# Designs tried in a protein design chat: VHH binders against q9y6x5. Part 347

Target 1, 379 residues: q9y6x5
Amino acid sequence: LPPKLLLVSFDGFRADYLKNYEFPHLQNFIKEGVLVEHVKNVFITKTFPNHYSIVTGLYEESHGIVANSMYDAVTKKHFSDSNDKDPFWWNEAVPIWVTNQLQENRSSAAAMWPGTDVPIHDTISSYFMNYNSSVSFEERLNNITMWLNNSNPPVTFATLYWEEPDASGHKYGPEDKENMSRVLKKIDDLIGDLVQRLKMLGLWENLNVIITSDHGMTQCSQDRLINLDSCIDHSYYTLIDLSPVAAILPKINRTEVYNKLKNCSPHMNVYLKEDIPNRFYYQHNDRIQPIILVADEGWTIVLNESSQKLGDHGYDNSLPSMHPFLAAHGPAFHKGYKHSTINIVDIYPMMCHILGLKPHPNNGTFGHTKCLLVDQWCI

## First folded at step 16 (VHH)

Design ga89 (framework vhh_7uia_1)
Fold by ESMFold2-Fast, scan of step 16:
Structure ga89 (fold): chain B 379 residues (1-379), chain A 124 residues (1-124)
Amino acid sequence: as target 1 above (379 residues)
Amino acid sequence: QLQLVETGGGLVKPGGSLRLSCVVSGFTFSSYAMAWVRQAPGKELEWVSSISASGGSTYYEDSVKGRFTISTDNAKNTLYLQMSSLKPEDTAVYYCARVQYVYHSGTWIPFDYWGQGTQVTVSS
């Protein structure tokens, strides 16, 4: 009987929320499973890039989803997360559901995980839901568990994505304890519903479940704005992405645009593409623009306007505020084990091991996650 | 052809015990997870307990945990629910159900076949 795995993401779940709020259902999940306290995500710390890194084990420069808004200099194509289902954007990597379907002739199921409603290398998740933010968590859970319980060939890999607490983190900011308390309590209740549904179906003890997230959240303010229009005229460049990482495509000489930007704000670093710090692994892709602006934590880049966001992410991946967590339960995992940190790219080779799949070449290190697994010797 | 028949219900005093049985026919019993669900008068259906297809894993709603025991006898195609320390709140019609999704009235429902139910009444 093949191993099964359900991968669940709560978008924007900052790791230290676990310390500052009560999660009775999640704590019961962790008590009989494992917890990784911090997951170091990839740069830039945005939804689409990090969700694709989880399922490919690759840095953004390698898998090609380098931002939520992209421009490809070779093909002249533009990407927007709202409207673009073009496989071109996703074809630089092979996500785990594609490998699962092609390597072992098994089925995959998806409820809203980024990329799962797109054919990638001519392969789409066997069962999927077209992205629609209005679909309830309960409907997503009902479909995923139905596909896990009765499918031919059997569903061995399933994904479930939920937009909170990211949407509320942006709206209220992570330091709004009253609003965030309500949102996080609701998420904990959804985790309780998930566990109860799996128990009801007789699946709980035989299914591997990973609960994780793509990034954290930091507090923003109207007092921390960088007005790009004060530095450079729109006639000099095309803006591909704005905040907190601005992607600049020069319309004139690149050096002249760089010189106009480099001393614009003490709260923003300006990089020529070849000068982007190696630690970001954010350089070797045609979708990374010739000039990248990186705002300091909590600073927002704007175009002569105010920002309505009270929280944001996308910042330097070394910042603890940008880090999510990972919790897991199931036959592959130890019970009651806590681990300090892993890299988000390490999740992919771990999941391949659990499912018995041969991983594609990736940037993860299996050794970093072996202490979580019952079939591995941890030294 | 597919049939689930519940027996063993009745009137019992608080603190008492009952054993419910469900005899199934028309399918390979050991291939499906099985569940007990109940409906109290004027209330919604409530899941009570499930057992995996292998019989190796058992699950309970929190309010019945430690008081109820679910089990199977594959040779007899029979599902059991041993109930102890019964409370007035346990008064309900108890249904045996097969765990398999079916499309019904615009949605997927996790139980495709049900018995007719057996009444459990806990009162003095």
Scores: ipSAE 0.586, ipTM 0.872, lowest interface PAE 2.1, mean pLDDT 92

Design ga9 (framework vhh_7uia_1)
Fold by ESMFold2-Fast, scan of step 16:
Structure ga9 (fold): chain B 379 residues (1-379), chain A 124 residues (1-124)
Amino acid sequence: as target 1 above (379 residues)
Amino acid sequence: QLQLVETGGGLVKPGGSLRLSCVVSGFTFSSYAMAWVRQAPGKELEWVSSISGSGGSTYYEDSVKGRFTISTDNAKNTLYLQMSSLKPEDTAVYYCARVQYIYHSGTWTPFDYWGQGTQVTVSS
């Protein structure tokens, strides 16, 4: 039978949570599998961009999902993470479920992974759930395992997305040990439920399972606000995205807007698009606005108002607080192996290898993940 | 015709052993995972053990691990559950089930065919 892979994301699962809290179910998963302690995500460290980077192996400037809120200056289209399913936004790359369906004449299944309810290059996941945050983890798990068990042609690639611990990380902040302990215990119990369901179905030793996340979380405060309204009037620009990375579309001369913003706060870097640091790989796309503001870790950009967020992400991808982890179990993976760091774009070519797919050109390096795999030589 | 017929239940003392058998007709084990599921008086159904349709990978609920062994004889189309070190809490009706999702009465369930069950009573 062809190799099968289930890719699971717990949104906002900061890597160092694994060191500061107990995860008995996840620890049992790792004991007979592999752990990558840190995954260096792409900039900006936001949900939609990083989830699409995982499944395409591309930097945001290359795959086109450059933020959770976007504007394309060429076509004059607007995107919001809550309402736009226009394939236009997703068509700058080919995600792995599309490749899986087209190269091998196999099926894909999706429970809420970003982009899977959108036809991309005229191809939608064979089985999918329209995004709805009210759908329980249990219902998502039931559907995904049903499709893995019952489909013809067989489902060989499946995805499962869950909004926690991101929602609670925003609400309580990652330093709230009491509330985060409760939330993370519930997630560990869900991992236990997932493993038990796969064992019940006879799938556990024959299915490759990857558990990962898109980003981490950092502590915010009402004492660390940048009031954009104190430095520039709303009439000077259109705001495309706000915090912690603000995307500014000038209504007047770009240099005038830049000059008003560059001295606004000591806790915010202001970049003309061409001056964005090369290490971000966040420059070569029409959806990246002429001026980008990047807040320092833990600082929130606001419009003459308070912020209720006690945690946030989107910050510099070099920050360990922004990094998730990756754990995996299955016939493709070594047992009991620990690896320090990979890049989030490296996940895609590894998954293509496991599934026997030819990867589209990508920014990942297969060599970075070779030591995780049983059929590869580890130097 | 698809049918599963369980045998081998009975009364046993704590610490004793029993072997349950399930004779299957109308399909082959290579195409389906098989499970043992039990129901104690007044309780909900509890998954006990599964065996994969290919290669015989075996899985157990934590409370029975190390005490129960699931196996198949493909030539006889028979699924077994060897139970040892039996405890009073193992008292239940044991069902043989085929692992295949089915839509019935408004819900999807992971077992499409079940036997009538066999009674296992563990008492001193």
Scores: ipSAE 0.453, ipTM 0.810, lowest interface PAE 3.1, mean pLDDT 92

Design ga90 (framework vhh_7uia_1)
Fold by ESMFold2-Fast, scan of step 16:
Structure ga90 (fold): chain B 379 residues (1-379), chain A 124 residues (1-124)
Amino acid sequence: as target 1 above (379 residues)
Amino acid sequence: QLQLVETGGGLVKPGGSLRLSCVVSGFTFSSYAMAWVRQAPGKELEWVSSISTSGGSTYYEDSVKGRFTISTDNAKNTLYLQMSSLKPEDTAVYYCARVQYVYHSGTWIPFDYWGQGTQVTVSS
């Protein structure tokens, strides 16, 4: 039988939650599989960008999903929730489900992973669900496992996305132990449901399963606000994205806008596009605006108002609070192996290897994930 | 003409043992994962145990682990569930099921064919 892989994302699952809360189902999964304690994500540390990096192995400047809100200066198009199905935004890369379907007539299945309800290079996931946050985890799990069990050509790559613990992380903040404990216990129960479903179907020992996330979460506060309106008048710029990375499109001379912003707050860095640090790999794309503002960890950029967010992400990708983890189980993976750190772009070439696919050129390094795999030499 | 026939149920005291058998016909038995599922009075269907297509992997719901053993005899097209250390909470109708999704009454169900069921009653 051809190798099969199920890729599962719990949005906003900060790596150090594993140390501070109990996860009996996830710990049982890890005991018989592998754990990567930290995954260094791409900048900016936001949902759409990092989910697309997982499945393409590319930095955001290369795959084109550079934020959750975008403007393309060449075409004058705006990316918003209503425009996320325009293939234009997704066509700068080839995600793994497209590659999977174009090799040996394989099928792909998707339950809500960002981009899977969009035709990319004229190819849409063979089986998919249109994004709808109201659809339960159980319904997503039932559809994905049905497609894995009952498809011709066979589904060899499947994805499953869940919005928690990100939504609750924003609402309560990661330091709210009472509320986060409740939320994370529910997540662990869902992991238990997933494992039980695969055991019920006789698939557990024969299916490769990766559980990961796109980013972490950091605590915010009403005491840590940067009021952009105190720095610059709205008439001078168009705001493309606000917090914690503000994307500024000047309506006047760029230098004048930059000069009004550059000394506005000690808790925010202001960059002209060409001055964005090279380590971010966030410069070479028309969707990256002429000026970006990067707030310090835990600081929120606002427009003369309070913020109701007690947690947020999008910050510097060197921050451990922004890092997710990766756990995996299945015939491709060692049992009981722990690894310290990989880059989120390394997941793509590893998945291509497991599936026997030829990867498109990417920013990942297969060598970084070799020690996780039974068919590889660790040195 | 696909058929699953369960036998081996009955009345047993707590701590007792029973062996359930399911003879299948009309399909290639070794090509499908097989399961035992049960329904206790007034409760929803509960998955109990599964065996993979290779027969190499067996799986159990936590409450029966260590007490129940699933096995197959591919030459006889027969699925077994050996039950030991039975508890009153194990009282249910036990169904043999083929693991294959089917669309039924507006939903996808992970078992396309079931037997008629066999009653297991555990009482003191």
Scores: ipSAE 0.545, ipTM 0.857, lowest interface PAE 2.5, mean pLDDT 92

Design ga91 (framework vhh_7uia_1)
Fold by ESMFold2-Fast, scan of step 16:
Structure ga91 (fold): chain B 379 residues (1-379), chain A 124 residues (1-124)
Amino acid sequence: as target 1 above (379 residues)
Amino acid sequence: QLQLVETGGGLVKPGGSLRLSCVVSGFTFSSYAMAWVRQAPGKELEWVSSISNSGGSTYYEDSVKGRFTISTDNAKNTLYLQMSSLKPEDTAVYYCARVQYVYHSGTWIPFDYWGQGTQVTVSS
């Protein structure tokens, strides 16, 4: 029988929360599994881009989900939450559930992971839930475990997504110890529920489980705002995305727009597309706009208004505050092993190896994750 | 006909022991994970323990770890729960259940067949 893998994401789970709060259920999970203390995500450090990088092993410029709000200059299509089910946006890569289903006698299941309710290359997860944020963790868990337990051909790859602690991180900010303690305790209890459900079903020792996240969170303030309206009139450009990475489509000469923006604030960097730092791997896609503004950590770009966000993400992926963690348990993984850092694009080839799939060309390096795996030599 | 029959319940004093048995018929016993689930008076159903279809992995709810032991005898199509160091809080009807999802009353539940239950009372 083929190996099985459940991939779980808690959106916005900053790696250093593990050092500042108690997670008894997660610590019990890690005790008999592995922990990667930091996962270096892709730029921009946003939800849709990084969730798609996890399941494709590609930088955003390569998989095409370059932001949570996008414009494609070639086709003139706009991406927003109302357009997230258009396959056009997702078809520049092949996610792991599609490859998994193309192998003989394999099914995939999905509970709310970004992209799983969209047919990608004419293939949708065998079992899935249409995205709805009001659906409880319990209902998502019940469906995913039912599909893992009760499917023919067997579900070998399953995904489960939860919106917290991201929503609370935005609302309270990561420095609000009282509110974040309550939120993170509830997440730890959900991890406990997940483990208990798998034990109840007799699956725990035979199922590979990865718990990870797409990004972290940093503290914002009304004292750290960059007002674009003070630097450039809105008649000169179309705004495709605002904060903390602004995507600017000029209505006039690009150089003129750039010159108006480049000295606007000491707390943001202004890049012409071809001058975006190579280390971001954020240049070679038509959905990346001609001018990109990158705010410094904790600074919010606004249009002559205050910001209600006390926490945000999207910042430079070299920042530890933007990094999530990865924990895993199951027959593929060592027990009690800690690893310092991997790249988020490394998760995809590791998962392909566990499932016995041939990975599509990708930006990950299998060697970075081999120390986590029992069938590999760490040296 | 698919049937699960629990026996072995009874009255026991705190600190005592009981062994529950569940004889199954009508299906290939080794193809399914099996569970013990209990319901205390006025409380919701609580999962107690599971054993994998291979019999190689056993699992317990935290409150019973180290006190209860789940096991199977595939030749006899029998599931067991050995209970020791029993507490008043263990008082409940204990059900043997087959682990297989079934749709019931608008939701999927992880147990498709249950026994009649056997009463365990822990009291002085």
Scores: ipSAE 0.550, ipTM 0.856, lowest interface PAE 2.4, mean pLDDT 92

Design ga92 (framework vhh_7uia_1)
Fold by ESMFold2-Fast, scan of step 16:
Structure ga92 (fold): chain B 379 residues (1-379), chain A 124 residues (1-124)
Amino acid sequence: as target 1 above (379 residues)
Amino acid sequence: QLQLVETGGGLVKPGGSLRLSCVVSGFTFSSYAMAWVRQAPGKELEWVSSISYSGGSTYYEDSVKGRFTISTDNAKNTLYLQMSSLKPEDTAVYYCARVQYVYHSGTWIPFDYWGQGTQVTVSS
C-alpha cells in the first residue's frame, strides 16, 4: 500500500508543557513512537511563517511568509487575514502537498493548515476546508479521516491544524497553571480522540502520524511594555507589524528613523535590515522591512496603550520558551525513541523521505532526523 | 444483497464469557476493515473493536483491552468477538459494522452497514 502521512499541528504548544502537565493520551502515543523534545523553529517565531517552514523546509526569507503582517514595496501589496488568499504571498516556495500531487498519481487533503485554501503554483489540495476558526476539531478530524479512507487517487498526505493552546496562551499566559491545565487536558483528550478514530478505521498501524507545533509561548506583563510613541512620531514611518518584532517602513531618511529608535529602550534591539543577525536567516527578502525592532523575551511593543496579552511569541528562536516539540508514530518511525533537538526546517525532507517524494531544494538536513526512522542508519 | 447477521448474545454473570459472531454476505469481506460497536440502554453508540481488512491489525477501546478479542474467518465470511471477564458495564446491544464512510444526517459516519444487533446482558 502507498505510504501515508497525517501531519497535525496544535498551535503554540510550548515544549516544556510536556514536563509540567500530564498528557496520558500523548504519552501513550509517544510510548510506541518517537519524541523530539525541542524543535528549533525559524525567526520570527510566528504562526504563518513557521507553519510554512514546516511544509517547505525553508527559512522565512526564502519562502516569503516573513510575518503574519507583511508589505511588499515592489507591488504595493499588504498581507493581512483578508488578503492571505492571494497566491502572490505563497508562490515563493512549493509546499509538500503541491509536490505530493504533482510527482505521482496522489491526492492531498487539508483541514485548515495555513496556506492550504490558496492555489499555490496553480495547485490546491484535492480536498480542503476554507479556513474558519469556528469549525470544531471533531469536524476537521471527521473530514480528514474520511478523505484518507475514501479517495481516488489515494490521499497520501493530509494536514490538520488546531488553534489551541495558542489562543489560551495569549489570553491567560503560560504561567497560569489553573487555566493552562484545563486547556492542555482538552488538547490531550483531542489527541485521544484522534488515535481512537484511526484505530476505529483500522488505519492506526499503517498510517504515519506527526504531532507538532509552530512555536511556544512566553509570559508577558503590563510592567514590560515598550511605548514606541515615546521613541518616534508616527509621521516619520509606516508601521507594517508591531510586536514583538516591529517592521518599520521609513517615510523620511532611513538613517534618521534608525537614529530616533536605536537607543529608545534597553529592552529591544533595533536593526537596519543588513545588520540583522545572520543566525536569524531573516534578511534576504523584499518583504522584510528596512528597520526591524526585536523586543526582549516577555516585552511587548505598544503605541501609547496597554496590552491585554498575558502571553506572546515571535521572539528570538534561540529561546527555549519559543520551541515546540515533535511526536510521531507509524510504520516509518522507531518505537520508544527519544531525540533531543531538530530544526523545524528538518521536518520537510523527513516527510518527503517517508512519502517517497523528491524534495525541492531546502534548508533542512535529513541527517538530523534519520535516527527517528526505521529504514535509516544513524551515527 | 449486503447483510450482516449477529448471533451469540445472551445473559451472563459477571466474570463470564461470550463469543459473538457476525456472518457477512453481499460484499468482499477481505476488502474492508470490520468493527464491533455497542449501545447501552439510554446511551450513545460506543466503538468497541476493529480489525484491519488484512486481519493483520486489531484495535480495542481502552475499557475492553485484554478482555475482548476480535478475529475473522475469511472462509466463512465471519467476524467474531470473544468476550471474557464480562462486567455489568458491558451490558449493551452489540452491532457488527463495515468500516466505510457514508453521508448520513448532515455528517460523514465511518460505518456504512450495520447488523440488527445482538443483546448482551451481564447481571448485577
Scores: ipSAE 0.508, ipTM 0.836, lowest interface PAE 2.6, mean pLDDT 92

Design ga93 (framework vhh_7uia_1)
Fold by ESMFold2-Fast, scan of step 16:
Structure ga93 (fold): chain B 379 residues (1-379), chain A 124 residues (1-124)
Amino acid sequence: as target 1 above (379 residues)
Amino acid sequence: QLQLVETGGGLVKPGGSLRLSCVVSGFTFSSYAMAWVRQAPGKELEWVSSISGRGGSTYYEDSVKGRFTISTDNAKNTLYLQMSSLKPEDTAVYYCARVQYVYHSGTWIPFDYWGQGTQVTVSS
C-alpha cells in the first residue's frame, strides 16, 4: 500500500508554549515519535504566507502569497484574505496536493488548509471543504478520516487546519496564563481526539501524522503603538497592509514618502524594497510594495486610533516568539527523537520524500530533516 | 449476506475475567479493521478497542489499556476481546463492529455493520 500522510496545523502555536504548559496527549504523541523544538518560519510571519510555504517549500517572494492582504502592481488586482478564491494569487507555485494528484494518480483531501478550496494550475484538492471558521474540529476530523478510509484513487495526502490557538492569542495575548492555559488544554484534548480517532479506525500505526503550526505569537499593548498619521498624510500613499508589517504604495514620489516615514518611530524600520534585508528573502515579487515598514516585536502600527489586539504575529522571523514547532509520528519517523531547529521550507521536501513524490524546485534542504526519518542515514 | 455474532458475555465479579467472541460471515475478514464498542446504561456508545485488518496492530481506549486484549483468528473468522481486572464501570452491552464509513441520517459514521451485542455485567 502507498505511504499516507496527514498534515495538521494549529494556527499560531508558539514553540515555547510546550515548555510553559502541560500537554499530556501531545507528550504521548512525541514520546513515540519525533519533536522539532523550533521551526524557523518565513518572513512575513503571517498565516497565509507560512501555510503556503509549508506545502510548497518556497519563500514568499517565490510562491507569491506575500501577506494576508496584497496588491499586484502588474495586474492591478487586490487580494483580501479568506474569501478571495481567485487562482491568480496561488498560481506562482505548485503545492504538494497538486503534485500528489498529478505524479502518482493519487487523491488529496483537505479540511480548511489555506489554498485547498482554490483550483491551482487547474487542479483542486480531490476532496475539500470550503473555508468556514464555524465548522467544528470534530466535523473536519470526521471528513478527513472518512476520505482517508474510503477513497479511490486512495487519499495519500490529507491536511487539517484549526484556527486556535491563534484567535485566542490575538484576543488575550500569549502572557494571559489563565486564558491561554484553558485554550491550550482544549488544543491538547483535540490532539487526543485525533489520535483516538485514528486508533479507532485502525490507521494509527500505518499513517504518518505531522502536527505543526505556521507561526507563534507575541504580547502587544496599548502603550506600544506607532501612529502613521502623526508622520504622513493619507493623500500621499495607498495602504496595502498595516501591521506589524505595513505595505506602502506611494501616490507621489517614492523618495518623498520614504523621507516622511524613515524617522517616524524608533520602534519601526522603514525599507525601500531594494533595501529589505536579504535574510528575509522578501524582495523579488510584484506583490511586495515599494516601501515596507517593519514594527519591532510587540509594537502595533495604527492609523490615529487604539488597537484591540493583545497578541500579534508577522514580526521578524528570527524572533523565537514567532517560531512554531513540529511533531510527527508514523512509520516514516523515528521514535523518541528530538531535533533542535529546521526551516519551515524544509517540511515540503521531507513530505515529498515520505510520499515518494519528486519535489518541484524549492528553498528547503532535505538534509535538515533526514535525521527524523527511519529510512535515512544520519551522519 | 453479512453477519457479526457476539458471544461470551455474562455476570462476573469485580476483578474477574471474560472473553468475548465475534464470528463474522459474508465478507473477507482480514480486509477490514474490526472494533469493539460498548454502551453502558443511559450512556452514549464508547469505542473500546480496534485491530487493523492487515498487520494486526491493536489499539485501546485509555481506561481499558493493560486490562483488555483484542485479537483475531483468521482461520475461524473470529474477533476476540479478552477482558481482565473487570470493574463495575465496564458494565455495558459490547458490540462487534466492522470499520467502514457509511452515510446515515445526514452524517458519516465509521462503522457500517454491527453485531446484536452481548451483555457484560460486573457486580458482586
Scores: ipSAE 0.548, ipTM 0.856, lowest interface PAE 2.5, mean pLDDT 92

Design ga94 (framework vhh_7uia_1)
Fold by ESMFold2-Fast, scan of step 16:
Structure ga94 (fold): chain B 379 residues (1-379), chain A 124 residues (1-124)
Amino acid sequence: as target 1 above (379 residues)
Amino acid sequence: QLQLVETGGGLVKPGGSLRLSCVVSGFTFSSYAMAWVRQAPGKELEWVSSISGKGGSTYYEDSVKGRFTISTDNAKNTLYLQMSSLKPEDTAVYYCARVQYVYHSGTWIPFDYWGQGTQVTVSS
């Protein structure tokens, strides 16, 4: 009886890959569902922040996951995305799986979505897998579909995370047609496997499925480096995060550090925390450092070393190269409908509506996604 | 008490037709999706077709789409697979299966009950 939703993320799936490569399985998915061509993500355009924004509907300054590497000035704690399970970092928001479990007699299931292996407000996903990048897509799919089919109370919200095409985007760069074609074909095949599994289980027309991503990817180059060591000595600051958004904690007077950095490169903007542009919604949190450096698209901030990354993300969220897409299929969604753009924070209130949950206060606007839904009047 | 019994298999020439039946006892279709799964000699199990609970939506593996039709008769608790334009590569033992995960030998399997199987042979 209750509606069910499976949320799938392919990390680093740049929206315009859909125009430049063939995706026969994804196109079949979209033909009988909906496509949002561009999703405007939150700043900074990094994995952990944007995955948490999808499931909370909040800007990073509000949900507290402000980067993949963080320092909290009040508690003096350090966070990295590798194996940090401290609930402290995640407790500034309530993600949808927690709300799903607490509002009704319902279960949630998770195959490695960021935060799902952490107890948040003393609530952990009913079924989950501890993060392990070595676990195959097939094993994640088998577990998630088993939990969707064989749980009491019923699993009504399920998540599935996959690391590609992000890993390959970093290694080869998004302009490497040969390598990216191979990677993206494999992802399309995995989408085909997902659809086939749901058809096999008799669920395809009765399960709501969202396929999306957290950010895009842009081409980097050894010709586009900003050497921070050319501007300022290491003794002046502690580096909390490096590239393409550097988080600087001054060891000396903040003004002196700012003045050394301010005119260091024409391809980097330097902001005192209070001067960070309002449009970023990246200011009001103790985990945002006193000085932030924002590199221009395709530029890499380094410490007297060459970068091995041929692709990167984290840049200005107004850049189309940073935008993912959203595709969806199921009883809640129209068939064959295309929409131009939504904000990534709009996904949360839409999912709450589909599941019949009361959303926590959030930065999304339900009106932006209502044209995707069959039970809504559109314009 | 819970049984799935397949009938209707046999020898047929390429281009021919067969109708498989699966009579179910001990449960009602409306509570479960039902599937046809086949195994050719020396090959892996291959999902062929499913029908959702309450006999709503039908699904097919690409190689059989347009040639096979899955259906139910709820009054008779019977699942059918109408096979047309049969090819030699359709030669297999065909199993009726209930779609429900069960834990078996260290893994979760999406079918908890199976029939005994019925042999379909497509040859001259």
Scores: ipSAE 0.601, ipTM 0.873, lowest interface PAE 2.1, mean pLDDT 92

